# Designs tried in a protein design chat: VH-VL binders against q9umr5. Part 253

Target 1, 268 residues: q9umr5
Amino acid sequence: SYKPVIVVHGLFDSSYSFRHLLEYINETHPGTVVTVLDLFDGRESLRPLWEQVQGFREAVVPIMAKAPQGVHLICYSQGGLVCRALLSVMDDHNVDSFISLSSPQMGQYGDTDYLKWLFPTSMRSNLYRICYSPWGQEFSICNYWHDPHHDDLYLNASSFLALINGERDHPNATVWRKNFLRVGHLVLIGGPDDGVITPWQSSFFGFYDANETVLEMEEQLVYLRDSFGLKTLLARGAIVRCPMAGISHTAWHSNRTLYETCIEPWLS
Below, E stands for the ipSAE of ESMFold2; O stands for the ipSAE of OpenDDE; V2 stands for 0.75 times the mean of E and O plus 0.25 times the DockQ between their complexes.

## First folded at step 11 (VH-VL)

Design gi17 (framework fv_mavrilimumab; at its last look DockQ between E and O 0.93; V2 from the best seeds 0.85)
Fold by ESMFold2, look of step 11:
Structure gi17 (fold): chain C 268 residues (1-268), chain A 123 residues (1-123), chain B 111 residues (1-111)
Amino acid sequence: as target 1 above (268 residues)
Amino acid sequence: QVQLVQSGAEVKKPGASVKVSCKVSGYTLTELSIHWVRQAPGKGLEWMGGFDPEDGEPIYAQRFQGRVTMTEDTSTDTAYMELSSLRSEDTAVYYCATVSYNWETGRYSFDYWGQGTMVTVSS
Amino acid sequence: QSVLTQPPSVSGAPGQRVTISCTGSSSNIGAGFHVSWYQQLPGTAPKLLIYGNSNRPSGVPDRFSGSKSGTSASLAITGLQAEDEADYYCQSYDTSLSGWVFGGGTKLTVL
């Protein structure tokens, strides 16, 4: 039979938004138990990401316990960062495929409708003043804000992304890397027409240098130092990169071709 | 305040069609998704279809595929449900309802309902 | 043959607490789709009572509460009143049917 699938949503999502993805899984992998975790919906998706990680951990534990043969994660947008943190903090997770669906894995440096709604007079060039403050770090969006022109402030102030990337020392870094490396496959999905994730290569662990030139995953310091296990996973053949053009940010979980090409092969 | 006012009762013969209207007041159809739910006498509620609140495309319950058409006239703020090839089992009260999204909770609901339209199919 | 199963009837005396269950499956409630509850008074259209598992619209008293666990949901009514006598329906989305589904309904009788 097929392993259970756990879906973790993004910012301002609902489980209804994933109805098509679940229908595709039911059609191609009949009998698969799929659960969209219905936590931190709507405005609650703005709560600090560590708070969300704790809540999602509590929901995931009983599902994993009932499936000793393993589970798959499909994690969309902001949800992909929640899931990466879950894989680090859970020393007993049994995740086979971690499917990162257009997630800002190396951070975000771009305007979004929700960011404009939350901070209407800010532009990406000055948002670091808000996000790299204790008050700003109480918002999930700021937990993965990554201003390439203020990397010193990012490294000092980030309460989430710099920690799970191993960019700032902390007592659990070695344990988190060990836990993350127990994943069977890391499937990275995204594309140039997303329109929200900036740079879109963040979904593949690429990001801007100080000149806003995108460096690929293999050119990133966190990869070269193997800070949380990316280099080890790639060498092991456990990283799958599945870019696809022509998909907007809200369409990743409702595109059948994307599902068949990038998701379906990993739902054993 | 949103109000949904439906057309009056209908009596039809088997094999005919019926078209029920639902006029929206206090809001516009460009801002709302209308769905249709029926209730046979003494029975429960049955979802028939409507316009998807996220993508605006019509979705129909499988048992009505090929028999039902749902349309909207935004110039009059009126939604329509047409059911063809009527049979005695289609005797029911037909309701229209709004489906809306609450951004603070992230939740969908059928929040405003019409008064219902009785359709009787008898030979 | 509702996809969501409710008891056909429940009863209670004024002031008592009653619960109405809604049992689904892995293709609806168990998949994470939210549960709504509707009250239908005799001779009237349904009225939204609970949405999003536990949210109350304005004007619904706090003696009505909803919850969800696993593949099931519950509506609780405390401080039962004569005016609560009605039919109650749960609702969710189902991926096997690709559509919205209602429970079979529960008739609440106030003794």
Scores: ipSAE 0.727, ipTM 0.878, lowest interface PAE 1.5, mean pLDDT 92
Fold by OpenDDE, look of step 11:
Structure gi17 (fold): chain C 268 residues (1-268), chain A 123 residues (1-123), chain B 111 residues (1-111)
Amino acid sequence: as target 1 above (268 residues)
Amino acid sequence: QVQLVQSGAEVKKPGASVKVSCKVSGYTLTELSIHWVRQAPGKGLEWMGGFDPEDGEPIYAQRFQGRVTMTEDTSTDTAYMELSSLRSEDTAVYYCATVSYNWETGRYSFDYWGQGTMVTVSS
Amino acid sequence: QSVLTQPPSVSGAPGQRVTISCTGSSSNIGAGFHVSWYQQLPGTAPKLLIYGNSNRPSGVPDRFSGSKSGTSASLAITGLQAEDEADYYCQSYDTSLSGWVFGGGTKLTVL
């Protein structure tokens, strides 16, 4: 039998948003138990990511317990960060494939429609004033805002991304790294035509330097220091990078070709 | 609020086609996702199809594929449902409804309904 | 016959509590798709009663409540009133059919 698949959504998503993905899985892997976690939907997806991590943890624990052979995680957009944190704090997870579907794994620094909606008077260059404040960190979007021009503020004020990345020292860094390394495979999916994830390479742990030049995963300090296990995972062949062009952000979970190429191989 | 007003009752022979209209007011048709649900006399609700609220593509129930066509006229804010090759079993009240997304709750629902159109298929 | 199974009828006296069940499967409710409930008074179009498992639209009394667990959902009506006599339908999305689905409906009689 196929391992259960757990789906974690992004900002303002509904379970309905993943209907095509579930249909693809049912077609290609009949009998697979697929569950879209119905938590922190709509406006609630703006709640602090650590709160979301705790809620999703409570939801996945019983699923994992019923699947001793392991489970697969498909985590979309913001959900990808939630899942990474989840796997970092869980010392007993049994995740085989962690599929990060167009997630800002190295953070976000770009003007998007949802940012304009939430902060209509702020451009990305000024958002640090809000996001790196105590009240700003109460919003999920600010939890992974990564301003390359205000690195000190990021490192000191980011209550989520900087911690799970091990960029700021904390007492659980070693344990979180150990826990995250329990994953069988890390499948990173994203592409240049996403239009939301900025830079799109963030889905592959690439990101801007101080000059807004995009550096690859292997050039990042978190990789070089192996702060949360990326270097170790790569060394043992556990990281899969699957870039694809021609896919907008809201279509990653509803593209058959993408599914067959980047997702399906890891659901066995 | 959204209001949906449907066309009048129809009587058709077997093998014929029927086209039911649904006029939208309160909002423009381009802002809404219209779906169709029918109900045979004394029976339950059956979803026939509609326009996907996320991508705007038409979706039909498998049972009606090849026999049903759903269209929209944005100039008149009117949605249409045409059912061909009518049979006695197609006798029912046909409803148009809006499927809307609530951003606060992250939920979809059939939130507004037309008054229904009775279609009778008899020899 | 219906993808979502409801009891054909339920009854209660005024002031009582009644519950209507909606049993689905792993391809709909169990997959995480939300359940909505609709009230249909005799000779009228359906009306949205509950959406997203447990949310009430404006104008719906709090004596109506919805819940979901596993592959099933439930509609509870407390303080039953004569005006509640109607047909009730649950609704969700089903991946095996690639479409929206309704339950078979439940006729509620107020004694």
Scores: ipSAE 0.927, ipTM 0.956, lowest interface PAE 0.5, mean pLDDT 96
ESMFold2 (binder alone), look of step 11: mean pLDDT 89; pTM 0.925

Design gi18 (framework fv_mavrilimumab; at its last look DockQ between E and O 0.92; V2 from the best seeds 0.86)
Fold by OpenDDE, look of step 11:
Structure gi18 (fold): chain C 268 residues (1-268), chain A 123 residues (1-123), chain B 111 residues (1-111)
Amino acid sequence: as target 1 above (268 residues)
Amino acid sequence: QVQLVQSGAEVKKPGASVKVSCKVSGYTLTELSIHWVRQAPGKGLEWMGGFDPEDGEPIYAQRFQGRVTMTEDTSTDTAYMELSSLRSEDTAVYYCATVTYDWETGRYSFDYWGQGTMVTVSS
Amino acid sequence: QSVLTQPPSVSGAPGQRVTISCTGSSSNIGAGFHVSWYQQLPGTAPKLLIYGNSNRPSGVPDRFSGSKSGTSASLAITGLQAEDEADYYCQSYDTSLSGWVFGGGTKLTVL
């Protein structure tokens, strides 16, 4: 039998948004138990990511307990960060494949429709004033805002991304790294035509330097220091990178070719 | 609020086609996702199809594929449902409805309904 | 016959509490798709009663409530009133059919 699949959504998503993905899975892997976690939907997806991590943890624990052979996680957009944090805080998870579907794994620094909606008078260059404030960190989007021009503020004020990345020292860094390394495979999916994730390479742990030059995963300090286990995972062949062009952000979960190429191989 | 006004009752022979209209007011048709649901006399609700609220593509129930066509005229804010090869079992009240996304809750629902159109198929 | 199974009828006296069950499967309710409930008074079009498992639209009294667990959903009506006599339908999305689905409907009689 196939391992259960757990789906974690992004900002303002509905379970309905993943209907095609579930249909693909049912078609290619009949009998698979697939569950889209119905938590923090709509406006609630703006709540602090640590709160979301706790809620999703409570939801996945029973599922994992019923699947001793392991489960697969498909985590879309913001959900990818939630899942990474989830796997970092859980010392007993049994995740085989962690599929990060167009997630800003190394953070976000770009104007998007969501940002314009929340902060209509703010551009990305000024958002640090809001996001790195105590009240700004109460919004999920600010929890992974990564301003390359204000690195000190990021490192000191980011209450989520900087911590799960191990960029700021904290007492749980070693344990979180150990927990995250329990994952069988880390499948990173994204592409240049996404239009939302900025830079799109963030889905592959690439990101801007101080000159807004995009550096790849292997050039990042978190990789070089192996702060949360990326270097270790890569060394043991556990990281899969699956870039694909021609896919907009809202279509990653509804593209058959993408599913067959980047997702399906890791559901067995 | 959205109002949906449907065309009048139809009587058709077996093998014929029927086209029901649904005029939208309060909002433009381009802002809405129209779906069709029918109900045979004394029976339950059956979803026939509609336009996907996320990507705008037409979706038909498998049972009606090849026999049903849903179209929209944005100039008149009117949605249409055409059902061909009519049979006695197609006798029903046909409803148009809007499927709307609530951003606060992240939920879809059939929130507004037309008054219904009775279609009778008899020899 | 219906992908979502409802009891054909339920009854209650005024002031009582009644519940209507909606039993689905792993391809709809169990997959995480939301359940909506609709009220249909005799000779009228359906009306949205509950959406997203437990949310009430404006104008719906709080004596109507919805819940979901596992592969099933439930509509509860407290303080039953004569005006509640109607047919009730649950609705969700089903991946095996690639479409929206309704339950078979439940006729509620107020005694």
Scores: ipSAE 0.924, ipTM 0.954, lowest interface PAE 0.5, mean pLDDT 96
Fold by ESMFold2, look of step 11:
Structure gi18 (fold): chain C 268 residues (1-268), chain A 123 residues (1-123), chain B 111 residues (1-111)
Amino acid sequence: as target 1 above (268 residues)
Amino acid sequence: QVQLVQSGAEVKKPGASVKVSCKVSGYTLTELSIHWVRQAPGKGLEWMGGFDPEDGEPIYAQRFQGRVTMTEDTSTDTAYMELSSLRSEDTAVYYCATVTYDWETGRYSFDYWGQGTMVTVSS
Amino acid sequence: QSVLTQPPSVSGAPGQRVTISCTGSSSNIGAGFHVSWYQQLPGTAPKLLIYGNSNRPSGVPDRFSGSKSGTSASLAITGLQAEDEADYYCQSYDTSLSGWVFGGGTKLTVL
């Protein structure tokens, strides 16, 4: 029988948006219990990510308890950061596959329509003034805002991303790394035509240097220092990279070829 | 305020077809997704189909696949549901309703309903 | 046959609290799809009462409340009034049917 699948949505999502993904799983893996976590929907997805992590943690505990042989996570966009934090803070998680579906794992540095709606007078070059303030850190999107031109401000002000990346010292770093490393597989999905995740290589733990040149995962300090276990996972053969061109940000969970190529093989 | 006004009652013979109209006012059809729900006398509500609110494609309940066609005329803001090969069990009140997305809650619902159109199929 | 199961009837006296259950499965409510509730007064079109599990549209009194847990949902009506006598339907999305589904309906009688 197949392990249960837990789905964690992104910014301004609904469970209905995942109907096609759930239908694909039902077709290829009949009998799989799939749950889209019905929390922090719509405007509530702007709440601080640590608050969301706590709420999602409470929701996954009973699902994991009923499946001692393990579960899979499929985590979309902002939801992939929630899931990575879950893997770090839960000392008793039993996640086999963590499937990160176009998630800004190294952060976001792009103008988007929802950023323009939220901060209509600000460009990405100015958002660090808002996001790296205590007020800005009350918004989820600012919790993973990563301005490559103000790295010292990012490291000082980030209440979420710099911590889960191990970019700033904190008392839980060793235990979070240990917990994260208990995952069976890390499946990274994204592509150049996403149009929202900026740079799109953030979905693969790549990111800009100060000149906006993309450094890949293996060139990042967090990888080289193995701050939360990426180097260890890669050496273990536990990281799967599955890039796909031609998919826009809102289409990752509704593309059958993407599902069959990048997701289905990991839903044991 | 959105209002949905449907065409009048119909009496049909088995094997015929019926086309029910639903005129929208207060919004345009390009802004709304219209779905169709029927209710046989003394029975419950049954979803028939509509335009998917996210991708705009028609979706039909499996039970009606091949017998139902749902169309929209944006020049008149009128939605249509045509049901063919009518049988006596198709006797029902046919409702049109809007499917509305509330971005603040991330939720879909059937918000506004037409007054209903009685379709009677008898020999 | 409805994939969302409701009791055929429920009753209560004026001023009392009643609940109406809606039991689904892992392909609908249990998968995380939201539940809406509709009130249908005799001879009228259904009216949206609750959407998104627990949200009330403008004009719906706060004595109506909804909740969801596991594969089931519940509508609660407190301070029962004569005008609450109606049929009540739950609704969700189902991935096995690839479509929206309604419960079979519950007739509420105010004694």
Scores: ipSAE 0.750, ipTM 0.884, lowest interface PAE 1.3, mean pLDDT 92
ESMFold2 (binder alone), look of step 11: mean pLDDT 89; pTM 0.923

Design gi19 (framework fv_mavrilimumab; at its last look DockQ between E and O 0.96; V2 from the best seeds 0.86)
Fold by ESMFold2, look of step 11:
Structure gi19 (fold): chain C 268 residues (1-268), chain A 123 residues (1-123), chain B 111 residues (1-111)
Amino acid sequence: as target 1 above (268 residues)
Amino acid sequence: QVQLVQSGAEVKKPGASVKVSCKVSGYTLTELSIHWVRQAPGKGLEWMGGFDPEDGEPIYAQRFQGRVTMTEDTSTDTAYMELSSLRSEDTAVYYCATVSYDWETGRYSFDYWGQGTMVTVSS
Amino acid sequence: QSVLTQPPSVSGAPGQRVTISCTGSSSNIGAGFHVSWYQQLPGTAPKLLIYGNSNRPSGVPDRFSGSKSGTSASLAITGLQAEDEADYYCQSYDTSLRGWVFGGGTKLTVL
């Protein structure tokens, strides 16, 4: 019998957006209980990520409790950051596979339609003025905004990403690392044609330096210092990288080849 | 203000085809997806198919696969449902409805309905 | 056969509260797909009453409310009025059928 699968959606999503992914799972793993968490839909997906983490935590606890053999997480876009925070703050999680589906794990530094709709006069070069303010940190996109040209502002102002990455000191860092390391596998999915996640290598814990040159995961300070466990996970063979070209941001959960290659093998 | 106006009642013989139209006003078909729902006399609602509001591809209920074709003409904002190989049990009122996304709640719904088109199949 | 099961009928007196259940499965409501409710008065097209489990469109009185739990959903009507006499349908998405599904319908009778 297959482990239950919990799906956490992204910005301005709802459960309907995952219909094809759920159909694929039903075809290849019949009998699998799959739950798309029907929380923080639409405009509510802009609420601060710590509020979302708390709400999603309350929803996953009973599912995990009924499945002592473990569960899998499939977490899309912004949802991948919610899930990573869940793995850090829950000392009793039983997640086997954490499947991060085109998530901005090292942050976002790119213009999106949602940013233009929300802040119509802003561009990536000046969004730090909004995002690194107390008012800006009340929006989820600003919780993982990572301007490589204003790194000191990022480290000072980030209420979410700098903490879960261990880029800023905090009293829970050791406990969060221990909790995160309980995951069985971390499956990283993304690709160069995503068109939204910027740089797309953020889905693989890569990110820009000050010259906008992408440093890969193994070149990042958070990896080298093992601040939240990436180096330890890689040494265990627990990190799976599954890049795939030709997929736009909204198509990751509706591409059968992507599912068969990158997701299906991890739904034990 | 969205309005859906359907073509008039039809009487058909078994084995024939019927094509029902649904004219949209107040919005364009590029902004909305039209789905079709039928209701046999004294029976419940039955979803037949429509254009997926997210990817724009047609989806048909399994029961009608191979007998139904749904098309849209964006130049006239008119949707069509064609049902072939008619049987007496296809006698029903056929509704068109919009499926739209509410960005504030993140939810899809069948929010505007046409008046219905009675299709009677008798020999 | 409907994959969403509703009682065939319910009844109540004016001013009372009634509920209408909608029981699904792990391939629809239990998977996290939202539930909508439609009211159909005799001789008319269905009308959206509740969407997204609990949201009321503009013009729907707040005596109509919806909820979802597990694999089931419920429509509650308080302050029952004669004009509420109608058929009520729940609706969701189903991954096994790859499409939208309606419940079998519930006839509400106001005594």
Scores: ipSAE 0.731, ipTM 0.880, lowest interface PAE 1.4, mean pLDDT 92
Fold by OpenDDE, look of step 11:
Structure gi19 (fold): chain C 268 residues (1-268), chain A 123 residues (1-123), chain B 111 residues (1-111)
Amino acid sequence: as target 1 above (268 residues)
Amino acid sequence: QVQLVQSGAEVKKPGASVKVSCKVSGYTLTELSIHWVRQAPGKGLEWMGGFDPEDGEPIYAQRFQGRVTMTEDTSTDTAYMELSSLRSEDTAVYYCATVSYDWETGRYSFDYWGQGTMVTVSS
Amino acid sequence: QSVLTQPPSVSGAPGQRVTISCTGSSSNIGAGFHVSWYQQLPGTAPKLLIYGNSNRPSGVPDRFSGSKSGTSASLAITGLQAEDEADYYCQSYDTSLRGWVFGGGTKLTVL
């Protein structure tokens, strides 16, 4: 039998948004138990990511307990960060494949429709004034805002991304790294035509330097320091990178070719 | 608020086709996702198809694929449902409805309904 | 016969509490798709009563409530009133059928 699949959504998503993905899974892997977690939907997806992590943890624990052979996680957009944090805080998870579907794993620094909606008068260059404030960090989007021009503010004020990345020292860094390394495979999916994730390489742990030049995963300090286990995972062949062009952000979960190429191989 | 007004009752022979209209007001058709649901006399609701609220593509129930066609005229804000090869079993009240997304809750629902159109198929 | 299973009928006296069950499967409710409930008064079009498992549209009294657990959902009506006599349908999305699905409907009689 196939391992259960747990789906974690992104901003303002509905379980309905993943109907095609579930249909693909049912078609190619009949009998698979697939569950889209119905938590923090709609406006609630703006709540602090640590709160979301706690909620999702409560939901996945029973599922994992019923699947001693392991489960697969498919985590879309913001959900990918939630899942990474989830796997960092859980010392007993049994995740085989962690599929990060177009997630800003290394953060976000770009103007998006969501940002314009929340902050209509703010450009990305000024958002640090809001996001790195105490009240700004109460919004999920600000929890992974990564301003390359204000690194000090990021490192000191980011209450989520900087911590799960191990970029700021904290007492749980070693344990979180150990927990995250329990994953069988980390599947990173994204592409240049996404239009939302900025830079799109963030889905592969690439990101801007101070000159807004995109550096690859292997050039990042978090990799070089192995702060949360990326270097270790890569060394043991546990990281899969699956870039694909021609896919917009809202289509990653509804593209058959993408599913067959980047998702399906890791559901067995 | 959205209002849906459907065309009048139809009487058809077996093998014929019927086209029911649904005129929207309050909002433009381009802002709405119209679906069709029928109900045979004394029976339950049956979803026939509609336009997907996320990607705008037409979706038909498997049972009606090949016999049903759903179209829209944005110039008149009118949606249409055509059912061909009519059978006695197609005798029912046909409803158009809007499927809307609530961003606060992240939920879809059939929130507005037409008054229904009775279609009778008899020899 | 219906993808979502409802009891054909339920009854209650005024002021009582009644519940209507909606049993689905792993391809719909169990997969995480939301459940909506519709009220249909005799000779009228259905009306949205509950959406997203437990949300009430404007104008729906708080004596109507919805819940979901596992592969099933439930509609609860407290303080039953004569005007509540109607047919009630649950609805969800099914991945096997690749479309929206309704329950078989439940006739509620107020005694």
Scores: ipSAE 0.918, ipTM 0.950, lowest interface PAE 0.5, mean pLDDT 96
ESMFold2 (binder alone), look of step 11: mean pLDDT 89; pTM 0.929

